VH-VL binders against q8ixk2r445to577. Designs and how they scored, part 302

Target 1, 133 residues: q8ixk2r445to577
Amino acid sequence: FFGMLQNKGLTDYCFDYNPPDENQIVGHQVILYLCHGMGQNQFFEYTSQKEIRYNTHQPEGCIAVEAGMDTLIMHLCEETAPENQKFILQEDGSLFHEQSKKCVQAARKESSDSFVPLLRDCTNSDHQKWFFK
Short names: E, the ipSAE of ESMFold2; O, the ipSAE of OpenDDE; V2, 0.75 times the mean of E and O plus 0.25 times the DockQ between their complexes.

## First folded at step 15 (VH-VL)

Design ua3 (framework fv_axatilimab; at its last look DockQ between E and O 0.92; V2 from the best seeds 0.00; counts 0 for: pae O 2.6 > 2)
Fold by OpenDDE, look of step 15:
Structure ua3 (fold): chain C 133 residues (1-133), chain A 120 residues (1-120), chain B 107 residues (1-107)
Amino acid sequence: as target 1 above (133 residues)
Amino acid sequence: EVTLKESGPALVKPTQTLTLTCTFSGFSLSTFGMGVGWIRQPPGKALEWLAHIYWEDEKYYNPSLKNRLTISKDTSKNQVVLTMTNMDPVDTATYYCAHKLYPGRGFDIWGQGTMVTVSS
Amino acid sequence: DIQMTQSPSSLSASVGDRVTITCLASQGIHYYLAWYQQKPGKAPKLLIYGASRLQSGVPSRFSGSGSGTDYTLTISSLQPEDFATYYCQQHNSYPWTFGGGTKVEIK
């Protein structure tokens, strides 16, 4: 699967990554923004290694969750996907992070007029359901 | 259909507290993503954001006025209230409340605005 | 605070003209930019959100573009009802701030 990764409950919002420096694409938080498909910021790929890959730059970035955190951060992809970069996009649309055993949920970011994907306890909420468009 | 309407005094004396009420319909501030903001505009001047309140009761204020502003909501009445203390003639403006659907979107529906004059 | 600088502050144009208004942010606002139209004695009307998304009911002659700190509102063919004051607004960071406005007057 590839393209825009859109949230079901938060209609018309997609995974978005816009690093401050195009030459240094890692270390920043993935956010949610209106789905527009204009640029490279909203193009992601779900791979056979269960990665969510930011496939717009070389080297490629992969979404990771750092220890003790609930935010999705861009890391470099590795030949073998590390445990903290493994996600399961389930049939019901839930996006499950294997290592934390939590689900990715669309949530409002504090102190900003924005939404972000955060790890939360898995529920049947549409805000935890995602699909590629 | 979403509608908003501002209500409050048209005239306030210096040092007094202004209380404005925004009564809205067509949406609920219990709904995820909903927000209501206050914006003012002095005669012949640009718009100025004052405060915003979200469905989870999170509040934000313009720091230039934050010590004077209080925003609150009554979801059951579909109302948002703005209080502004120590009013001054420089605060004379049309005050608007406006609906904001989601983050990343603008204020898509506005009240008609209410003119507030601060004068002795 | 993020300052929004609109240019020009005013312009004169004729019906049918292409009109462009620029809004420059003092720092990156990541498409959190809205455009409003305001007529005398009326509340602002949302035209564009997300920098380039046309609000429902707004004529297609209006368009928004830009990224980073530089954003533009374009009216492809000015109509009589388009003479008004236009404002940009960022809501990337608090406090949210508006541009100084651009008055579009009839030539």
Scores: ipSAE 0.164, ipTM 0.770, lowest interface PAE 2.6, mean pLDDT 92
Fold by ESMFold2, look of step 15:
Structure ua3 (fold): chain C 133 residues (1-133), chain A 120 residues (1-120), chain B 107 residues (1-107)
Amino acid sequence: as target 1 above (133 residues)
Amino acid sequence: EVTLKESGPALVKPTQTLTLTCTFSGFSLSTFGMGVGWIRQPPGKALEWLAHIYWEDEKYYNPSLKNRLTISKDTSKNQVVLTMTNMDPVDTATYYCAHKLYPGRGFDIWGQGTMVTVSS
Amino acid sequence: DIQMTQSPSSLSASVGDRVTITCLASQGIHYYLAWYQQKPGKAPKLLIYGASRLQSGVPSRFSGSGSGTDYTLTISSLQPEDFATYYCQQHNSYPWTFGGGTKVEIK
């Protein structure tokens, strides 16, 4: 799949990545922002390796969750996807992180007027349901 | 239909504490995404953001007021309350409460405002 | 704190004119910008959110644009009812801050 990754319970908000330096795309948190479909910040690819890939620039970025953390952070993609970069988009729309056994949920970013995707215990909440458009 | 209305004293003496109540209808501040903010405007001057409270009960304040502000909500009464201590004549302004639907959006509905004059 | 520098502070224009109001942020605000209209004796009214999204019920002659630190409100054909003061607001970082305002006077 490719396109804008949207939340079912939070309509019109999309995965968004806007690193402060276009030449250093790793190490920053993915957010949720109003969907606009313009070019670079909101285009993601879900690959056969179960990666969520940001490929606007070289080197390509893949979303990861570091051990013990709940935030979705941009890492470099690798030839074989590391376990912390593998997400299963399930039939019910849940986005399951294999290594942590947790689901991606929309939440407000602490100390910010932004939504972000975070890992949480899996539930049936529509705020844990995702789709590409 | 979402509405908000500010209430409180129109006249306050210096050093007193101001308490303003925002009474609203058409939404609940326990609903996901909702927020209420306070903004003031001195006569003839620009708008100044004071405080915001989210549905999560997380609160944020303008640090320029040096911890003089407290915001709280009472969801059973559909109210948000702003308390401002140690009032000074420079705090004379129209005070507004305003609704915000979601993080990332603007203040989409405002109360009519209440004028607070601080003088001895 | 993010300072919002709004220009011009005032302007006079004729009905039908294209009016442009600029807001400069002291650092990047990543589209966390809203525009408000305030008529004399009234509360502000939201015109634009997300830098470019038109609020429901707002005439299409209003539009917003910009990115990073530079943002613009445009009124494509000024109408008599557009006499008002206009404010930008960033909400990228606390404290949220407003521009100083632009008073639009209709000749």
Scores: ipSAE 0.597, ipTM 0.847, lowest interface PAE 1.3, mean pLDDT 91
ESMFold2 (binder alone), look of step 15: mean pLDDT 93; pTM 0.951

Design ua4 (framework fv_axatilimab; at its last look DockQ between E and O 0.91; V2 from the best seeds 0.00; counts 0 for: pae E 4.2 > 2)
Fold by OpenDDE, look of step 15:
Structure ua4 (fold): chain C 133 residues (1-133), chain A 120 residues (1-120), chain B 107 residues (1-107)
Amino acid sequence: as target 1 above (133 residues)
Amino acid sequence: EVTLKESGPALVKPTQTLTLTCTFSGFSLSTFGMGVGWIRQPPGKALEWLAHIYFEDEKYYNPSLKNRLTISKDTSKNQVVLTMTNMDPVDTATYYCAHKLYPGRAFDIWGQGTMVTVSS
Amino acid sequence: DIQMTQSPSSLSASVGDRVTITCLASQGIHYYLAWYQQKPGKAPKLLIYGASRLQSGVPSRFSGSGSGTDYTLTISSLQPEDFATYYCQQHNSYPWTFGGGTKVEIK
């Protein structure tokens, strides 16, 4: 699967990554923004290694969750996907993070006029449902 | 249909406190992501953002005026209130409240605005 | 604070003309950009949000484009009802700020 990763509960909101420096793409938080498909900021790929890959630049970035955190941060992809970069996009649309055993949920980001994907306890909320468009 | 209407005094004396109320319908500030903001416009001048309140009661203020501003909501009454202390003639403007559906979106529905004149 | 430099401050045009208004942000605002139309004695009306999304009910002759710090509002064919003042607004970071406005006048 590839393209825009859109939330079901928040209509027209997609995964979005906009690093301050396009030549230094790691270390920043993935956010949610209106789905527009412009500037490659919203192009992601779900790979056979269970990665959510930001496939717009070389080297490629992969979404990771750092220890003790609930935010999705861009790391470099590795030949073998590390445990903290493994997600399961389930048939019901839930996006499950294997290591934390939590689900990715659309939430409002404090101190910002934005939504963000955060790890939360898994529920049946549409805010935890995702699909590629 | 979303509607907003500003209410308050049309005339305020210098040093007095301005209290404006935004009464709205067609949406609720208990709804996830919802927000209401205040914007003012001096006669013949550009727009200036004043404050914003989100559904979870998170508040933001223009730093140039934050010490003078207080924004609050009464969800049960569908009202947002803005208070501004120590009014000065320079604060003479049309004051608007506006609806903002979600973070990342713009003010899509505005009140008609209420003109506030500060004069002795 | 993010400064929004809007240009031109005013312009004269005729019905049918292509009109372009530019907004330059002092730093990147990542598509957190809206365009408003305001007529005398009236509240601003939202035209474009998310830099390029047309608000419901707004004629298709209006369009928004841009990225990073540079954004543009375009009216493909100016109509009589389009003579007004236009404002851009960023909400990437607090405080949210507006451009100085562009008055579109009849030539």
Scores: ipSAE 0.344, ipTM 0.814, lowest interface PAE 1.8, mean pLDDT 93
Fold by ESMFold2, look of step 15:
Structure ua4 (fold): chain C 133 residues (1-133), chain A 120 residues (1-120), chain B 107 residues (1-107)
Amino acid sequence: as target 1 above (133 residues)
Amino acid sequence: EVTLKESGPALVKPTQTLTLTCTFSGFSLSTFGMGVGWIRQPPGKALEWLAHIYFEDEKYYNPSLKNRLTISKDTSKNQVVLTMTNMDPVDTATYYCAHKLYPGRAFDIWGQGTMVTVSS
Amino acid sequence: DIQMTQSPSSLSASVGDRVTITCLASQGIHYYLAWYQQKPGKAPKLLIYGASRLQSGVPSRFSGSGSGTDYTLTISSLQPEDFATYYCQQHNSYPWTFGGGTKVEIK
């Protein structure tokens, strides 16, 4: 799968990554923003290793969840995907993080006028459903 | 149809506290992502954002007004209330409340506004 | 605070002209930018949100563009009913701030 990763319940919002320094793409949080397809911020690849890869820069970034955290953070991709970088995109649209046993959900970011993807207990909410466009 | 209407005093003396009520219909502040903001406009001047409240009861204030502002909601009455302390003639303006559908969206529906004059 | 510098402060144009209004942010605002139209004695009306998204019911002659710090509202063919003052607004960072306005007058 390749393109803009959209939320079903929060319509017209996509995964977005805008690191402050294009040469240091590691360690910043993935957000949700209005889908627009402009620039490189909203294009991701879902790989056979179950990575969500930010492939528009070198070195390549892969979405990860750090131990004890619920936020999605950019890490460097590895030849063999680490467990914290593996997400299962189910046929029903749920995006399951196997290591944590949680699902990615659209949520409002505290102290901002924005949404973010966060890990939450899995439900059937449309806010936990995702698709590539 | 979404509507909002501001109500409150037209005249306030300096140092008094202004209380403005935004009464709305066609939406609920219990709806995910929704919010109401307050914006003012002095006569002939630009718009100034004052405060915002989301359905989660999170509240944000313009720091240029320091701790003079309080925003609250009463979901059962479909009301949002703004209180502004220590009024000064410089606070003379038209005060608007406005609807915002989601975080990241803009103020899509505005009330008609209420003019508040502060004079001794 | 993010300062929004709007230009020009006023302009005059003929019916049918293409009108361009610019808004410069003091730092990047990541498309968290709206445009409003305000007629005398009336509340502002939302035209554009997300820098480029046309609000429902707004005529297609209005469009928005830009990125980073530089944003533009365009009226492709000015109509008599477009006499108004136009404001940009950022909501990337608190406090949310408006530009100083652009008054558009029909020649």
Scores: ipSAE 0.175, ipTM 0.733, lowest interface PAE 4.2, mean pLDDT 88
ESMFold2 (binder alone), look of step 15: mean pLDDT 93; pTM 0.950

Design ua5 (framework fv_axatilimab; at its last look DockQ between E and O 0.61; V2 from the best seeds 0.00; counts 0 for: pae O 3.0 > 2)
Fold by OpenDDE, look of step 15:
Structure ua5 (fold): chain C 133 residues (1-133), chain A 120 residues (1-120), chain B 107 residues (1-107)
Amino acid sequence: as target 1 above (133 residues)
Amino acid sequence: EVTLKESGPALVKPTQTLTLTCTFSGFSLSTFGMGVGWIRQPPGKALEWLAHIYWEDEKYYNPSLKNRLTISKDTSKNQVVLTMTNMDPVDTATYYCAHKTYPGRAFDIWGQGTMVTVSS
Amino acid sequence: DIQMTQSPSSLSASVGDRVTITCLASQGIHYYLAWYQQKPGKAPKLLIYGASRLQSGVPSRFSGSGSGTDYTLTISSLQPEDFATYYCQQHNSYPWTFGGGTKVEIK
């Protein structure tokens, strides 16, 4: 699967990565922006290694969850996907992070006019359901 | 159908406080994603954003005027109120309230606007 | 604050003309850009949001494009009802700011 990774509950919002420096694309938080269909910052790929790849630059970035965190951060992809970069996009649309055993949920960023994907306890909320478009 | 309407005094004296009320229908500020903003426009000039309030009561102000502005909501009445202290003739403008898009952050539905003149 | 610079401030055109209006942001606004149309004595009307998304009910002759700091509103074939003032607005960062406007007048 590839393209825009869109949330079901937060209608028309997609995974978005906008690093301050295009030559240094790792270490920043993945956010949610209105889906614009123009690729670039909203183009992601779900791989056979269960990675969510940011496939716009080389080297490629992969979404990771750092220890003790509930945010999604961009790391470099590795030949063998590390445990903290493994996600399961389930049939029901839930996006499950294997290591933390939590689900990715669209949420409003605290004290901000922004939305972000966060790890939360798994529920049947549409805000935890995602699909590629 | 979403509708908004501004109400308040058409004339304010310098140093007085302006209180404007936005009464809306077709949506609720208890609903996720909903928000209402205030925008003003001096005669013959560009638009200026003033303040915004969201369903969770999160508020944002134009920093150039934030010390003078207060925005609040009464969800039960479907109203948003804007107060602006220490009015000056330069504050003469048409004041609009507007509904925020969902998704997105643009203003898709506007009130007709209310002209406020600040004069002695 | 993010400054939005519209160009031109005004232009004259004829019915059927292709019209382009540019909005330049002082910093990247990441597609959080809306376009409005305003006629004299009326409230602004939303045309485009999310830089390129056409608002419901707006004619398809209107389109938005751009990225980063550079955005454009295009009217493919100007109609009599399109003579008005147009504004861009960024919603990327507070305070939200508008462009200075572009008045489209009849030639």
Scores: ipSAE 0.033, ipTM 0.737, lowest interface PAE 3.0, mean pLDDT 92
Fold by ESMFold2, look of step 15:
Order: sequence, then structure tokens, then C-alpha cells
Structure ua5 (fold): chain C 133 residues (1-133), chain A 120 residues (1-120), chain B 107 residues (1-107)
Amino acid sequence: as target 1 above (133 residues)
Amino acid sequence: EVTLKESGPALVKPTQTLTLTCTFSGFSLSTFGMGVGWIRQPPGKALEWLAHIYWEDEKYYNPSLKNRLTISKDTSKNQVVLTMTNMDPVDTATYYCAHKTYPGRAFDIWGQGTMVTVSS
Amino acid sequence: DIQMTQSPSSLSASVGDRVTITCLASQGIHYYLAWYQQKPGKAPKLLIYGASRLQSGVPSRFSGSGSGTDYTLTISSLQPEDFATYYCQQHNSYPWTFGGGTKVEIK
């Protein structure tokens, strides 16, 4: 799967990555923003290793969730995908984070006019359903 | 269709507290993603954002006025209320409330505005 | 606070002209930028949101572009009804701030 990763419950919102320094892509939070397909910010790849890669840019980034956290943060991809970078995209669109046993959900970022993907207990909500365009 | 209407006094004396009510229809502020903001415009001058309330009941204020502002909602009445203390003639302006569907979008529907004059 | 420097403050143009209005943000705002049109005595009307997305019911002669700190509203062929003041607004960071406005006069 390759393209813009969209939320089913939020019309026209996509995974978006906007690092403050184009030469330092590690350590910043993934957001949800209006889908536009411009630049490199909204293109991701879902790999056979269950990674969500930001690979329209070098070095390649992989989305991770650090232990005890609920935020999706960019890490460098590794030869073998670490457990904290593995997501299972289910047929119904749910995006399950294997290590934490939680699902990715759209939520508003605290103190911000932005949506973000966060880990939450899995539900049947359309805000936990995702698809590539 | 979405509509909003501001109501409150047209004339306020210095030091008094202004209370403005935004009454709306066509949406509920309990609905995921919804928000209402307040913006003012002094005669002949630019727009100034005052406050915003989200469906979660999370509230944000312009820090230059936040000690004077309180925003609240009554979802059962489809109302958002703005209170502004210690009014001064410099606060003379048209006050608007405006609708916003989701974080990341913009103020897509505005009320007609209500002119508030602050004078003795 | 993010300062929005809008230019020009006023302009005169003929019907059919291409008009360009710019907003410069003091910090990057990642497309959290809206454009509004305001006619005398009326509430602002949303034209563009997300820097480049045209609001429903707005004529296609209006377009928005830009990234980072530099954003532009373009009217490709000015019409008589486009006499108004135009404002940009950022909502990337609190407080949300507006530009000073651009008054467009039809000559």
C-alpha cells in the first residue's frame, strides 16, 4: 500500500508529517491534516514488515510509539522492524499497534487546532478506521 | 442550514461587564469536531480573535485579554456565551461569533455581528 | 504570537485584472491559513481555507497558494463585486491572528 493514509470518520484528513528541519526527520509527532497531496508530507507506505514508512524522503522514517506513550512519532527505519514500529492494518480499516495492543484513533491534539493519530483502546468507531488513497 | 446570531447590549459603560450570547442553529456544539469562536472588529480596523470553544469544552483565549474573558456553552440551548470584564472605550467594536467544523478548517459561517459601544 | 504582515494595504485595479495579495507570517504556519472577504457593513466571508482550498460557493477566479511563511490570494479576473477588504488569518498557533487587511478598489 502506498499513498495518503486517510481517516474514515474525518472527511479529507490524512496522515501528515511536517518536521521543522527537512534534514532531521526523527522525533516529531505525526499529525492529521486536510488531504492535499502536495509536497512530501502526506505520502506513506505500508510495508510487508507492518511498518508505516515515510519514504518519499531520505533518510526513510518509520512511525513508532515509544513504550508507555500514546503518540505516533517518527523514528529511523531499521533493517528488521522493531516491535514498536509494527502496525496491523485490518481488513475493516482498523490500525492495530501490536506491541501496545491498542488502535490508532483520530483525536484533537491538546492545545492545538490539529487532529493527531493517537493510540486508544480499540473500538468500532470510524475514527479508528483508515485506508490508503 | 447553519446560522448564528449575536445578542447583547449595544451600549456599555466603562468598567462594566459585557455579556454576549451567540445563538445558533443547524449544528450542535456537542457534535464531534464542532467549535465556535468570537472575533471583534473596532470601527475601521482589522479583525481580532478573542476566544474559541471546542465540542470537548476546551477553551482558548487571546492572551492579551484572557484575564477579562470567559467563554462557555449551553448545548441544550444552542448557545455560546462570552463575558468580558472591565470594559473600556477601546473595546468599542463589532463583535462576531463564528462557526468552525473541524480543527484545521476555518470560520466558515459568521453571525451578522453586534455593535458594542463603550462610553459614559 | 505569529505576526501576519499583509501587503499591499490597498490597491486599485480594473475589471479583468489579475490581483495578487500576500501574507507573510513571522513563523511557519504549515498551511493553517484562511482568506476572508469583507464588504462594508457586513461580516467576513470565508474564501479559502487550508491555504489553497476553495470554500463552497466561492467563484473559481479566487485561488490560494503558498507554504511556510509566504501565502498568496489571487483573483484571476477581477469583477465589480470583488470590491472589498481581504484578510488573511493564521490558526497554527494561539493566539490566532489576522493580517491588517487589503482594501481592493475597482478603478
Scores: ipSAE 0.535, ipTM 0.849, lowest interface PAE 1.7, mean pLDDT 91
ESMFold2 (binder alone), look of step 15: mean pLDDT 92; pTM 0.946

Design ua6 (framework fv_axatilimab; at its last look DockQ between E and O 0.82; V2 from the best seeds 0.69)
Fold by ESMFold2, look of step 15:
Structure ua6 (fold): chain C 133 residues (1-133), chain A 120 residues (1-120), chain B 107 residues (1-107)
Amino acid sequence: as target 1 above (133 residues)
Amino acid sequence: EVTLKESGPALVKPTQTLTLTCTFSGFSLSTFGMSVGWIRQPPGKALEWLAHIYWEDEKYYNPSLKNRLTISKDTSKNQVVLTMTNMDPVDTATYYCAHKTYPGRGFDIWGQGTMVTVSS
Amino acid sequence: DIQMTQSPSSLSASVGDRVTITCLASQGIHYYLAWYQQKPGKAPKLLIYGASRLQSGVPSRFSGSGSGTDYTLTISSLQPEDFATYYCQQHNSYPWTFGGGTKVEIK
C-alpha cells in the first residue's frame, strides 16, 4: 500500500513526518496532521516486510517503537525489518505492533494542540483503525 | 446544533473573584477530541486567550494569568467553569467560551459573550 | 510566547476589491493558524483553520495561505457583509495568541 495513512475515527488527519533537517530523518516523532499531500511529508508505504516506510527521501526511514516506549519514531530501514519496525495492518483496520503486542491509536500529543499516533492496548475503537488513501 | 452560553455577574468589585459558567449543548466534553476554551476582549481591543480544557481533563492557562485562573468541567451538567481571582478594572472585558472539535483546528462555535465590568 | 503581528491595522476598500491581510509570527507556527471575522457586538466567527482550510459554510471568496512565520487571508471580491474586523490566531504553542486585528471599512 502507498499513500496517506489516515485514521478512521479522525476525519482528515494523516500520518505526517516533518524532520527539521532533510538530511537527518532519524529520531523524530511521527505526528498526525491535517491531510494535504504536499511536501512529501504524508506519503508512506506499507511493505511486504510489515514496515511503514517514509520512502520519498533517501536513505529511507521506517517507523519504529523503541522497547518500553509508546511513541512512533523514525529509524533507518534495514535489509531485514527489525522486530520493532514490524506492524500488521489487520483486516478490521487495526495497526498492530508485533513486538509490543499493542495497537496504534490516535491521541493528543502531551502539552500540545495536536494529535500523534501512540501505542495503546488494542481495543475496538475507531481511533485505532487506519487505512491508506 | 452546538450552542454555548456564558453566565455570571455583569459587575464585579476590585479584588473579588469572578466565576463564569459556560453551559453548552450539542456535544459532550467527555467525547474524544472535544475541548472548550475561554477568551476575553476588552472594549475596543484585541482578543486574549485565557484557558483551555480538553476532554481528557487536561488544562492549560495563559501564563500571564496562570495563578489567577482555574478551569474545570462538569460533564453531567454540560458546563465548563472559569474562576479568576483578584479582579482589577483592567480585567473589564467581554468574556467568551468557545468550542473546538479537534486539536489542530480553530474555535468553531462561540458563545454570545458576557460583559464583565470591574469597578467600585 | 509567540507574538502575532497583524497588518494593516485598518484599511478602507470598496465592494468588489481584492483584500489581503497578513500575520507575521515571531517564530514558526507550522500551519497552526486560524482566521476569524468579528462584527460589532458579535462573537468572532471562524473562517479558516490550518492556515488554508475553509470552515464549513464560509464563502469561497475567502482563502488562506502561508507557511512558517508569514500567513495571509485574502478576500477575492469584497462584499457588503465582509466589512468587519479580522483576527489571526496561532495555536502552535501555549499561550495561544491573537493578532491585533484588521478593521476593514467601506471606502
Scores: ipSAE 0.689, ipTM 0.884, lowest interface PAE 1.1, mean pLDDT 91
Fold by OpenDDE, look of step 15:
Structure ua6 (fold): chain C 133 residues (1-133), chain A 120 residues (1-120), chain B 107 residues (1-107)
Amino acid sequence: as target 1 above (133 residues)
Amino acid sequence: EVTLKESGPALVKPTQTLTLTCTFSGFSLSTFGMSVGWIRQPPGKALEWLAHIYWEDEKYYNPSLKNRLTISKDTSKNQVVLTMTNMDPVDTATYYCAHKTYPGRGFDIWGQGTMVTVSS
Amino acid sequence: DIQMTQSPSSLSASVGDRVTITCLASQGIHYYLAWYQQKPGKAPKLLIYGASRLQSGVPSRFSGSGSGTDYTLTISSLQPEDFATYYCQQHNSYPWTFGGGTKVEIK
């Protein structure tokens, strides 16, 4: 699967990554923003290694969850996907992070007028359901 | 249909506290993603953001005025209240409350605004 | 704070003209940009959100574009009801700030 990764509960909101420096694409938080498809910032790929890959730059970035964190951070992709970069996109649309055993949920970012994907206990909320478009 | 209406005194004396109430309908501040903001506009001048409150009751203020501003909500009454202390003639403006949905969207519905004059 | 520099402050145009208004942010605002129309004695009306998304009910002659720090509102063919003051607004970071406004007057 590839394209815009949209939230079901938050209509027209997609995974978005906009690093301050296009030459330094790692280390920043993935956010949610209005789906526009006009830029590279909203193009993602779900790979056979269970990665959510930011496939716009070389080297490619992969979404990771750092230890003790609930945010999605961009890391470099590796030849073998590390455990903290493995996600399962379930049939019901839930996005499950294997290592933390939590689901990715759309939530408002504190101190910001923005939404972000955060790890939360898995529920049947549409805010935890995602699909590629 | 979403509607908002500002209410409060049209005239305030210097050093007094202004209390404005925004009464709205068509949405609830208990609903995920909903928020209300206050914006003012001095006569013939540009718009200025004052404060904002989200459905979680998280509040934000313009730093230039934050020590003077308090925003609160009463979800049961569908009201948002703004208080502004130590009013000065420079604070004379039309005050608006406005509805905003999800982050990334603008203020899509505005009240008609209420003119507040600060004068002795 | 993020300063929004709007230009021009005023312009004169005729019905049918193409009108362009620019908003420059002092730093990147990443599409957190809205455009409003305001007529005398009335509250602002939302035209564009997310820099380029047309608000429901707004005529298609209005469009928004831009990225980073540079954003533009375009009226493809000015209509009589379009003579008004227009404002841009960023909500990328607090405090939210508006541009100085652009008054579109009849030539």
Scores: ipSAE 0.594, ipTM 0.881, lowest interface PAE 1.2, mean pLDDT 94
ESMFold2 (binder alone), look of step 15: mean pLDDT 93; pTM 0.949

